# VHH binders against NADPH-dependent diflavin oxidoreductase 1 (ATR3): the designs that were tried, part 27

Target 1, 247 residues: NADPH-dependent diflavin oxidoreductase 1 (ATR3), of Arabidopsis thaliana (Mouse-ear cress) (q6nps8r221to467)
Amino acid sequence: KPDCFLKMTRNEVLTKAESTKDVRHFEFQFVSSTIEYEVGDVVELLPSQNSSVVDAFIERCGLDPESFITVGPRETENSSFSEEMITQIPIKLKTFVELTMDVTSASPRRYFFEIMSFYATAEHEKERLQYFASPEGRDDLYNYNQKERRSILEVLEDFPSVQIPFDWLVQLVPPLKPRAFSISSSPLAHPAAVHLTVSIVSWITPYKRTRKGLCSSWLASLAPEQEVNIPVWFHKGSLPAPSQSLP
Below, E stands for the ipSAE of ESMFold2; O stands for the ipSAE of OpenDDE; V2 stands for 0.75 times the mean of E and O plus 0.25 times the DockQ between their complexes.

## First folded at step 19 (VHH; framework vhh_7nfr_2)

Design s4 (from r6 with G108A; at its last look DockQ between E and O 0.34; V2 from the best seeds 0.00; counts 0 for: pae O 4.7 > 2)
Fold by ESMFold2, look of step 19:
Structure s4 (fold): chain B 247 residues (1-247), chain A 122 residues (1-122)
Amino acid sequence: as target 1 above (247 residues)
Amino acid sequence: QVQLQESGGGLVQPGGSLRLSCAASGFTFEDYAMHWVRQAPGEGREWVSDISYSGGRTYYADSVKGRFTIARDNVKNTLYLLMDSLKSDDTAVYYCAKEGDYWDSPYAFDSWGQGTQVTVSS
């Protein structure tokens, strides 16, 4: 459950067109409730994933994006009043994937490759996945997967015979998580506003593939007139990640 | 709770050598790629090197290629950086970092230590 929602009110490019860097100034307003913060505090924003990439994931997995799914609660051991598992509010499968499963920017762990090997029907794919899951293949897995920054969707596309059941995918696909940014505004100078200075992140992998940061590129794509409400969480303190001066 | 503790820094003459260590705990060390990152005085952090899960693949920044060697010991849960032919511009705090899985930037670290100071001077 988010702390509140923000809507973007300004998207301004700070870097010159000739620059290799793309740095933006974003301004946001609170939608319905305000959160007290200080300059230098951290806000986490839940990004939206590209709808066409989500559709590609759903199609690749042989799923129906318009189907409805439910998560049934299990009865609590602590209650004298048991509640039978009931149908919760249904949610479209596509909406569930969009909001909860990072199919575009997170790399799968080694266990994902092991499970894929059990569901591969092409022998050469099964053998390669078994190799990646083995002690002998672990370093080659690193080079293939993590070093190339491969996403869940990209891995699944490389192994087209693999068909993993949806309940395994829900467990194994990394959750879509909010991304943290240092707040650059003061609420004294800008009441009920949040300002961010964000580098729009892109890079090239060893195999010369272009990668983009999910949240930064999504924010850059938003226009203030779109009135998109962004779920956010506020935290005290400094940004935990290293500074962006690395590469 | 993930803990990373660097050691082995110190004062060394140009052309000298040092061996840095990073003791790791609170996670399954061999399941993660590990990195060295440094920060020179008044500068931002600079990626130095990374190493794969069992150590069979290693990668280096151009500024340190041929002079530095990254290694790991998965029995002792320890990451190493062997630094040879040290130069004055290698002076920095050196950090051990654990790689994460979310690629919001070219280097995604979910944990790092307090660092160890390396000073290369007369």
Scores: ipSAE 0.590, ipTM 0.841, lowest interface PAE 1.7, mean pLDDT 85
Fold by OpenDDE, look of step 19:
Structure s4 (fold): chain B 247 residues (1-247), chain A 122 residues (1-122)
Amino acid sequence: as target 1 above (247 residues)
Amino acid sequence: QVQLQESGGGLVQPGGSLRLSCAASGFTFEDYAMHWVRQAPGEGREWVSDISYSGGRTYYADSVKGRFTIARDNVKNTLYLLMDSLKSDDTAVYYCAKEGDYWDSPYAFDSWGQGTQVTVSS
């Protein structure tokens, strides 16, 4: 359960136009309860996924976006929704995918390919998937999957004969996770507001694909006029150490 | 629950060697790339090295290339960092980090150990 909801009130680019970097200043207001925080505290934001990508995923998997579903506990501990909420309340499939299943920014792991191999009907695809799932194929899988930062959808699109049941997909697809940012504002200076300084994440893959961070790019695309409510969580302390982008 | 526990740190003289270990549990170790990150006193965290699923692919920071070797034992669920020709500048807390499923910083690494202190001094 989110601590509260925020809405964006300012989206300002801090970098020069000629810069290759895109750093932005975001301002948010509390739309529900106000949470006490200090400068340097961390706020986690749950991003929205691209609707067209979600639709494509649902279509690729042969699912009905308008169907209502109830799901049991996930094997994965991290979820944007409490297990109780998921199990007790029917939810539209599309909404469930949008809010809980990262089909856009998370890369599948080896086990996903292993399961894919069981549901492949084309022999050549099955063999390839088995190879990827094998110890022998692990490095090739790394090159294919992780280095290119392929999404769940992209991987599924590369293997069109694979049809995985939804109950497996729920377990296999990484959960949509909130992204953490350091709060750059002081509640003393800006009551009932939260400011963030965010670098918009973007990189080029070995095959020259442009990849973007889900949350940072999503935030960058938001306009205050849209009045989007963002679920957030507050934490004391500092952000974990940043990762280095791999070529 | 993901758990990472570093060990093997200590005090060594310049030119000496150390082997760090990271015991991993709570996840399928062989499915994830692993990283070493270090933090010197008063400085930010610095990426040191990473290793792919099988160990067939490794990367190193320029500052440690040729001196450090990252390795893993997927049967023992253990990550290693062999550190040779240690320098005073290598003094830091060394952290084992699990690569995440997501590409957005800061969750590229979704789990960290408590770290192990490495001190290089005469």
Scores: ipSAE 0.026, ipTM 0.374, lowest interface PAE 4.7, mean pLDDT 86
ESMFold2 (binder alone), look of step 19: mean pLDDT 81; pTM 0.816

Design s5 (from r6 with G100A; at its last look DockQ between E and O 0.59; V2 from the best seeds 0.00; counts 0 for: pae E 4.8 > 2)
Fold by OpenDDE, look of step 19:
Structure s5 (fold): chain B 247 residues (1-247), chain A 122 residues (1-122)
Amino acid sequence: as target 1 above (247 residues)
Amino acid sequence: QVQLQESGGGLVQPGGSLRLSCAASGFTFEDYAMHWVRQAPGEGREWVSDISYSGGRTYYADSVKGRFTIARDNVKNTLYLLMDSLKSDDTAVYYCAKEADYWDSPYGFDSWGQGTQVTVSS
């Protein structure tokens, strides 16, 4: 359960136009309850996934986005929803995927490929998946999957004969996790507000694919006028708080 | 709980060598790729190297390529960084880092130790 919700009130680029870096100043306001924090504390934000990618994933898996589902407890520790909420309240499948399943940024683990091999109908795909799941193929899997930062969707697209039941997908797909940022504001200077200084993440993979950080890019794309409510969690920082003279 | 403890840092002259070690616990070590990152005073964290599960794949930053060698012992749950031909610019705190379960950074790690100081000076 989130500590509270924030909404963005400012999205300002701090870097010069000629710079290859994109660093931004974000300001947020508390939408619900105000949480006490100190400068240097950490706030975790749950990002939104690209809707078109989520739709593509749902379609690739042969699922109905408008169907309602109830799911049991996940084996993985971190979910945006409490176990009680997930088990007791029906939720739209698309919403469930959007909020709990990282289908856009996280790369699947070896076990995902092992399970894929059981649901592959094309022999050449099955063999490839078995190889990736084997001790012999582990390092090649690292090169193929982790180094290229392939998403769940991209991996599934590379193996079109694989059809995994949704109950397995729920267990296998990495959970959508919040991303941590250091708070750059002081509540003394800015009551009921949270400021973040964020470097917008982008990089090129070994095969020359452009990748972007899910949360930083998502934040960069937000406009205050949209009034998007962002689930957040607060954590104490490990460093001493700066002097009160600092804004 | 993930625990990473670096050791082996120290003061060396330019051209010297060091071997860093990282003792890992609290997770299945062989199931994760591992990274070395460093942070010089007043600068941000810099990725140095990563290694795959069995060590069959290794990658290096351009600044250390040909001089540093990353290795691991999965029986001992230990990560290593062999540093040769050290330069003054290599002075930094070096951190062992565990690969993340999700990606929001090109470096793909989310846990690291307290670090070990490496100082290269004449």
Scores: ipSAE 0.657, ipTM 0.867, lowest interface PAE 0.6, mean pLDDT 91
Fold by ESMFold2, look of step 19:
Structure s5 (fold): chain B 247 residues (1-247), chain A 122 residues (1-122)
Amino acid sequence: as target 1 above (247 residues)
Amino acid sequence: QVQLQESGGGLVQPGGSLRLSCAASGFTFEDYAMHWVRQAPGEGREWVSDISYSGGRTYYADSVKGRFTIARDNVKNTLYLLMDSLKSDDTAVYYCAKEADYWDSPYGFDSWGQGTQVTVSS
């Protein structure tokens, strides 16, 4: 699915120690194949989620991280009575969550709250979830959820009576998405390398919660000597830039 | 595919007013908070304002508070920015942006349009 893999070879802080900003220079090498790119092109990296947070999500949902799941179609049988389900590949549940489900940085959408209401057993939780899912409660949902940048795990912890089946969680938890960065290296000067300049994202929400950007903080935490293969995709052209519209 | 198209920019004198519009398509507009972001010449992008799903909650950067009004029309799938008492430092390209599903940025948007130029000069 990814265009290739990169591994980090350098992590250098560019900002002064007394600065309120944290800006890093990262260098990566191609793992097994090179992709032709131009200066100013964009690379998307799939971040790794904090393993402890993924474990907390799995525990909160009453799931076994070491269990295996299979991915396959479920449809009404409409063929001979000897029909068999084809193409089932078992995957460890924790691995599936780590790679595909954003449990650390994405806020749930309104439909998630609606489904939670069906699985809430505490009446006050059910009523609050129904309110959030209603037209009347949508602006309060915005303040509670989106403006605070609450994660899926934080919302689930705020409604402890809710137990959602894993099949629903797979459908409702936002997919883990790659994050885009402008490439700062020239392939002529560094033919097997990708360099990035990244600001490490941190902010404080209206209710005074400290948030960190998933990908930037994960990159900052990597040691160059680790053998972590990062899935990446390359895109031609720079990130969208401002332009003046002509009549 | 998410599409956002800004319009309504132009040249105005200091103290003047403008109304920006943003036509949205490719997503269920009323399910997302919407933002205005601007970029002055030679500067990075600056968050200006955001508005909740139904429009009952609005937020503004200190630099524009009391002068700008964000609004939305969920029937027409259109976002607005009413700009009053314009100053020369409001000169920028203004972008309409859609709320993000994840927060790699303090303002949390993941899609934006091509922008509309606002120029405030004598």
Scores: ipSAE 0.226, ipTM 0.657, lowest interface PAE 4.8, mean pLDDT 82
ESMFold2 (binder alone), look of step 19: mean pLDDT 82; pTM 0.821

Design s6 (from r6 with Y53S Y102S W103S; at its last look DockQ between E and O 0.23; V2 from the best seeds 0.00; counts 0 for: pae O 7.7 > 2, placed apart)
Fold by OpenDDE, look of step 19:
Parts: structure tokens; C-alpha cells; sequence
Structure s6 (fold): chain B 247 residues (1-247), chain A 122 residues (1-122)
């Protein structure tokens, strides 16, 4: 479970217009319980995925976004949700995908391609997938998948004959993870607020695709007027705060 | 288990140079972009530099651009930070960080080292 929810109150660009970098100052306020933190602590934010991409994924997989599902806990160390949140309580499929399955930013693992090969109906696709899953095809897979930062959806779109059951997808798709940011504010100077200094991530892939960081770009797109509640987790910095603190 | 261990920090005079190293283990080093992040006393963490998995791409914070050089040896599984023309403002604990599998970086790290102290003082 999230420690609390934050709401953005400021979105300010710190870099000059001529700069190739986009660095922003974000301010947040607590909308639920206030969590005590120290300068240098880390806050993890759960980003929202692009709704259109999520819809496209659901459609590509032949799923009903309005259906209700029950899922068990994932045996992954980096689950975005505690086991308590993934209960026997039915949840809308679309909501589940949005909150738990990274279909927009994370690249699939090799095992995903292996499983895809079992569910491919086109022989040429099956062979390609088998190759990617093989030791011989490891380098090619890396170039195709990780270097290009292909998403789950993009990979599935490249292999249209593949239809994977949802129960497998739940296991295979990387979980949506919160992203960690260093808190740049002091609670002494800014009580009941959290400030972040964030570089908005964007890069060009070898195939000249523009990629963006899911969370940083999402944050950049947020306006305070939208009053979006963001689930967050607080973690202590790796080192104790020095005795000398700046206001 | 992913392990990152920084070394090379120390006390230097302004204008001096240091070379930081980060020994990596527990993952395929050559498959991941690596980052340096620092934390000055009383301040939050500041991104310093990153390098792509192959080393073909490097980025630097404006504060260190032209003075610091990030490099990596994928055979030795080691990340480096060459720091020249050091200033008092460079005093901080320096951390190496492994980029995660997500597209979010430099803040989407899945592993950190313990850090190494760099102190620039006359």
C-alpha cells in the first residue's frame, strides 16, 4: 500500500528554452496522511500509463477492459502493490492493467519471447520468436528489444499471430514499478510539502525512435489544476543526513 | 544479487583530480546504463552523469560538464568517474547507480552502491 498520496501544486521548468535538457521543479502537497521525511530521502511515485496505449494493449490481447478479474499475488520482489492490495476482490481488467502491468515502458524479458513462440500461429513468427529465445539469438534479441526499449505492446504488435492467455500475460509482463526520486526539499523550510528536481528523460534509439521516461514525462505533463492524486512511498536515504543542514 | 561498490574518494585540494571506481557484480554489466549521483551535505541527491551500456553515449550535469568524464570497462565490470578541476561545491558522497529496466532514468535506478566520500577543501 502507498504510504500516502501527493498532489502536484507546481510544475516549473528550470532549464533555459535553448537547452537540450528539460529539468523541472515539482512541488507536491500531501492529500492524505503526512509522512515525515528528511532531506535526501527518496520518494517513489507510481506513474500513470497512457490510457490509449493501455487500451491498445487490451484490444491487441483480445481482452474486455470492462470485465472483472481476480488475481493472486505476484512472486516478484518489485511488486508495485502489496499482497494486501491484490486480494480476491474483483477488479476491472483495465484498472488492473493500468495499475500493475507495465505495458508502455518496460521491455519484456527473454522468457516472454519464449512463451510467445508457443502461442504463435504463423510459422515464420514462431521461428523468429524461437530464435530470439535461443542462445544463438541473444544478441539479436538484445538489439531488437532492450536497445530499442520496445514495450510489451510494441513487441506484440510485431507478432500479430501471437495470442497469449491473460493468465500468462499477468506473469510475463513486467510489473509497473514506482519510480524513485530524491526529495530536494526540507520539511523545515516547506512543511507538508515535497519538492522534486527531475530531469525529463528523452532519448533516440538506434532505429531513431524517440523514447521518453514513463514517470518523468508523465509528471511533466501534469498540471496542478488537474489535481491528480499520486500514490507514493517514502524511503530513507542510504546515508544519514549530515548534521549540517541547509534550509 | 546486484552489488555496486564505489571507491576512489578522498580529500583533495581545489583544482585537484580524483578517479572514482564502481565495481559491479551480480548482473550483466554490459547490458545496463550506469549513473553517478552525488549528495552534498544538507542537500538532496544530484544526478551527475550517465553512460550507456556500450559507452557510446554520455551525459553530464551542467555543474560538472567539461570537468568530469564518465567511462566504463565492460570487461572489468567497472564504472569510472574522472573528476578534474575539482571545486569545493563538488564535495559530496558519490554513488554509482544501475539503471533499471524501465525507461525512467536517471532516477529509475534499481540498485545503488554504498557511496564514496569526496571532499574538496584547501
Amino acid sequence: as target 1 above (247 residues)
Amino acid sequence: QVQLQESGGGLVQPGGSLRLSCAASGFTFEDYAMHWVRQAPGEGREWVSDISSSGGRTYYADSVKGRFTIARDNVKNTLYLLMDSLKSDDTAVYYCAKEGDSSDSPYGFDSWGQGTQVTVSS
Scores: ipSAE 0.011, ipTM 0.309, lowest interface PAE 7.7, mean pLDDT 87
Fold by ESMFold2, look of step 19:
Structure s6 (fold): chain B 247 residues (1-247), chain A 122 residues (1-122)
Amino acid sequence: as target 1 above (247 residues)
Amino acid sequence: QVQLQESGGGLVQPGGSLRLSCAASGFTFEDYAMHWVRQAPGEGREWVSDISSSGGRTYYADSVKGRFTIARDNVKNTLYLLMDSLKSDDTAVYYCAKEGDSSDSPYGFDSWGQGTQVTVSS
């Protein structure tokens, strides 16, 4: 349901390799159909997740990546039928995780820890998870999870006795979302092209974990002329940008 | 719909103090960590401070540590920034920001207000 697809044609580093910053100029062209945009508009790109991390998540959860699943309606019978996103075709579990579940960058919310506590079999893990889910543990959860920007996979690895059924994981793992960037090109000067200037986000957490922005680092890893069709959506620049702002 | 409205900015002398407020609505305020960020003229945004959902943990950028105090009132759904010993490089638009679900950035917020101008003239 993307507006169209883009293909990268240029990946140019704008900063010196020795600097603490990595800023890139990216150029894209439309693959088959074009969308009219104006200077200052926003494009959203759906990133690809690292396949080896997705594999690690599936293995950690004791799931079969080649099994087929069908995704039923998540909304109640009282929901609007015009708004429902229903798939009735079977899909491989790995493909579903890769495309829809943010297992690599999103941090879980407090409720995820509560559900983990019900599925923990080691008593010390259950007690710690119950503490995190309690009012008295909220500050320690903030430091453990949010300040460290722990991913879903990292949290699961810290509590190895926890085995959550896939149905719960689908409900609790945040969906993979597109990331927004301001368009730096003019369609008058560059018809059928989209240019972006992107800071490649990287930082070190208080406990020395290196974090990278999922979409920016993925874009930096793409080679020009590589046959990767990137799903995109265009928006007017008057709308609030998502959390990925221009540098 | 998330709404964040900053207030309390203004013109102050070096060494002066200000209290910024951020009125929050459209979400359960006490469930989320909150942030202050600022943007000086012609510069990118700089993270200033954050506070846990309960208010029990606070963190500050080195540039403001010891001079600024973040606080929240979960009954009034209001975030505060108490700024003391202001200096010229504190001149910026100050934004209130709500914690987000994404970890694509070190700041981790998904919503921000319109901002309030703080000007420290020498």
Scores: ipSAE 0.110, ipTM 0.580, lowest interface PAE 6.1, mean pLDDT 81
ESMFold2 (binder alone), look of step 19: mean pLDDT 80; pTM 0.799

## First folded at step 20 (VHH; framework vhh_7nfr_2)

Design t1 (from r6 with E30D; at its last look DockQ between E and O 0.61; V2 from the best seeds 0.00; counts 0 for: pae E 2.2 > 2)
Fold by OpenDDE, look of step 20:
Structure t1 (fold): chain B 247 residues (1-247), chain A 122 residues (1-122)
Amino acid sequence: as target 1 above (247 residues)
Amino acid sequence: QVQLQESGGGLVQPGGSLRLSCAASGFTFDDYAMHWVRQAPGEGREWVSDISYSGGRTYYADSVKGRFTIARDNVKNTLYLLMDSLKSDDTAVYYCAKEGDYWDSPYGFDSWGQGTQVTVSS
């Protein structure tokens, strides 16, 4: 369960237009309860996934986004839904995927490829998946999957004959995780507000694909006018506040 | 709990060599690619090298290519970095890092050790 919800009130670029770096100053206000914090404390934000990617994933898997599902407890606590809430109240499949399954920023593990091989109907795909899942193919899997930062969706798209049941997908797809950021504001200076200084993550893969950090790029795309409620968790910082502050 | 412990750092003259080690525990070592990263004084962390599960694939930053060699022993759960032809610019704290599942950075590691100091000075 989130400690509270935040909404963005400011999205400011701190870097020059000519810079290859994108660093931003974000300001948030508390929507629900105000949490006490100190400069240097950590706030974890649960990011939203691109709706088009989620839709594509659901479609690729042959699922109905409007269907209602009930799921059992998950091993991860990093969800917008408590385990109790998930087990007691049916929710739309799309909502479940959006909030709990990372289909955007997580790459599948070797075991995912192993399970894929069992659900492949095309022989050449099955053989390739078996190879990736084997000890002999692990280094090739590293190049194909990890180095290229392939998502669950991208991998599934590369193997169109694979149809994995949803109950397996729920277990196989990495859970959506909140991302941690150091709080750059003081509640003394900015009551009822949280400020973050965030470097927007973007890089090029070996095959020249542009990849972006899920949370940083999502935050960058937010406008205060959207009034998006962001579930957050607060943690005490382990390090003293830095002597130098970024502008 | 994932634990990574670096060792082998020290003071060396330019042109010298060092061998760093990283002892890993708390996870299945050969299920993860491993990385070396370093942080020079006043600088951010810089990726140095990574190695695949079996060690069959290795990658290097341009700044260390041809001079450094990453290796691993999956029986001993140990990661290595052989550093030859060391330069003053190589002075940094060196960290071993475990690759994770989530891509919030180009390097995708999710845990690292305490680091070992490498100082290259005449």
Scores: ipSAE 0.638, ipTM 0.853, lowest interface PAE 0.6, mean pLDDT 90
Fold by ESMFold2, look of step 20:
Structure t1 (fold): chain B 247 residues (1-247), chain A 122 residues (1-122)
Amino acid sequence: as target 1 above (247 residues)
Amino acid sequence: QVQLQESGGGLVQPGGSLRLSCAASGFTFDDYAMHWVRQAPGEGREWVSDISYSGGRTYYADSVKGRFTIARDNVKNTLYLLMDSLKSDDTAVYYCAKEGDYWDSPYGFDSWGQGTQVTVSS
């Protein structure tokens, strides 16, 4: 569960028009809650995935976005209490995918291709998937998948005969994760606000496909008049590794 | 935990050669693509090269193509960068990096070494 929600109040381009780089200053205000932080602390923001892409994934997989699913049982230290008193809250399948499954910016692993091969009904698709999952196909899989930064949806579209059950998709699709940013504001100067300086990530793959960093490009697309509440978590300390793109 | 340790940097004259090594531990080395990235003082990081899981595919930045060679030894869990025809603008700290799965950046690295300094001076 998020620590609180933020809403964007400013989106300012810092880089000059002649620059090919896009660096932004973002300002946010707290929504219905206030969290204490210090300058240099880290905030994690959960990005929104493009709703049309989520819808395309759900349709491609033959799923009903309005169906309800249950959250799995929570593991507790008191197993008798956990087993008898657990509660599950149903959620819509679309909401689960939007919040938990990265269908837009993460690439599937080799095992995903192996599982796809079991659910392929076209022989040529099955053979290609088996090749990718084999030791002989490893470097070709790298070139096809990771080097091109293919998403789960893009891979599924390349193999249209594959229909994977949702239980497998939940296990194998990479989770949607929050992205971390160092806070540039001081709560003394801006007591109810959070400021970030963010480089907007974009690149071109070897086959000339344009890719964008999910969180940075999503933030750049927000306008301050929009009422988008962003789930966030605050952490003390510096970022352990860059969450921003390399130059 | 993943550990990457670079070595082999140093001072070299223009036109000279160096061999960088990166010892890897804490993960199954041949399950991941590996990268070299460099950073000159006061500048952003620049991707240099990457190599596929078994080493059958290699890729280079235009600035180093034809002069640098990436290689890996999956028995010794070691990544290499062979640098020839070095120029003054190759001066940088060189980092070994392990590829992850998320494309929040063009390269999606989840682990980095401490770096090794390469200085090319006349």
Scores: ipSAE 0.477, ipTM 0.794, lowest interface PAE 2.2, mean pLDDT 83
ESMFold2 (binder alone), look of step 20: mean pLDDT 82; pTM 0.821

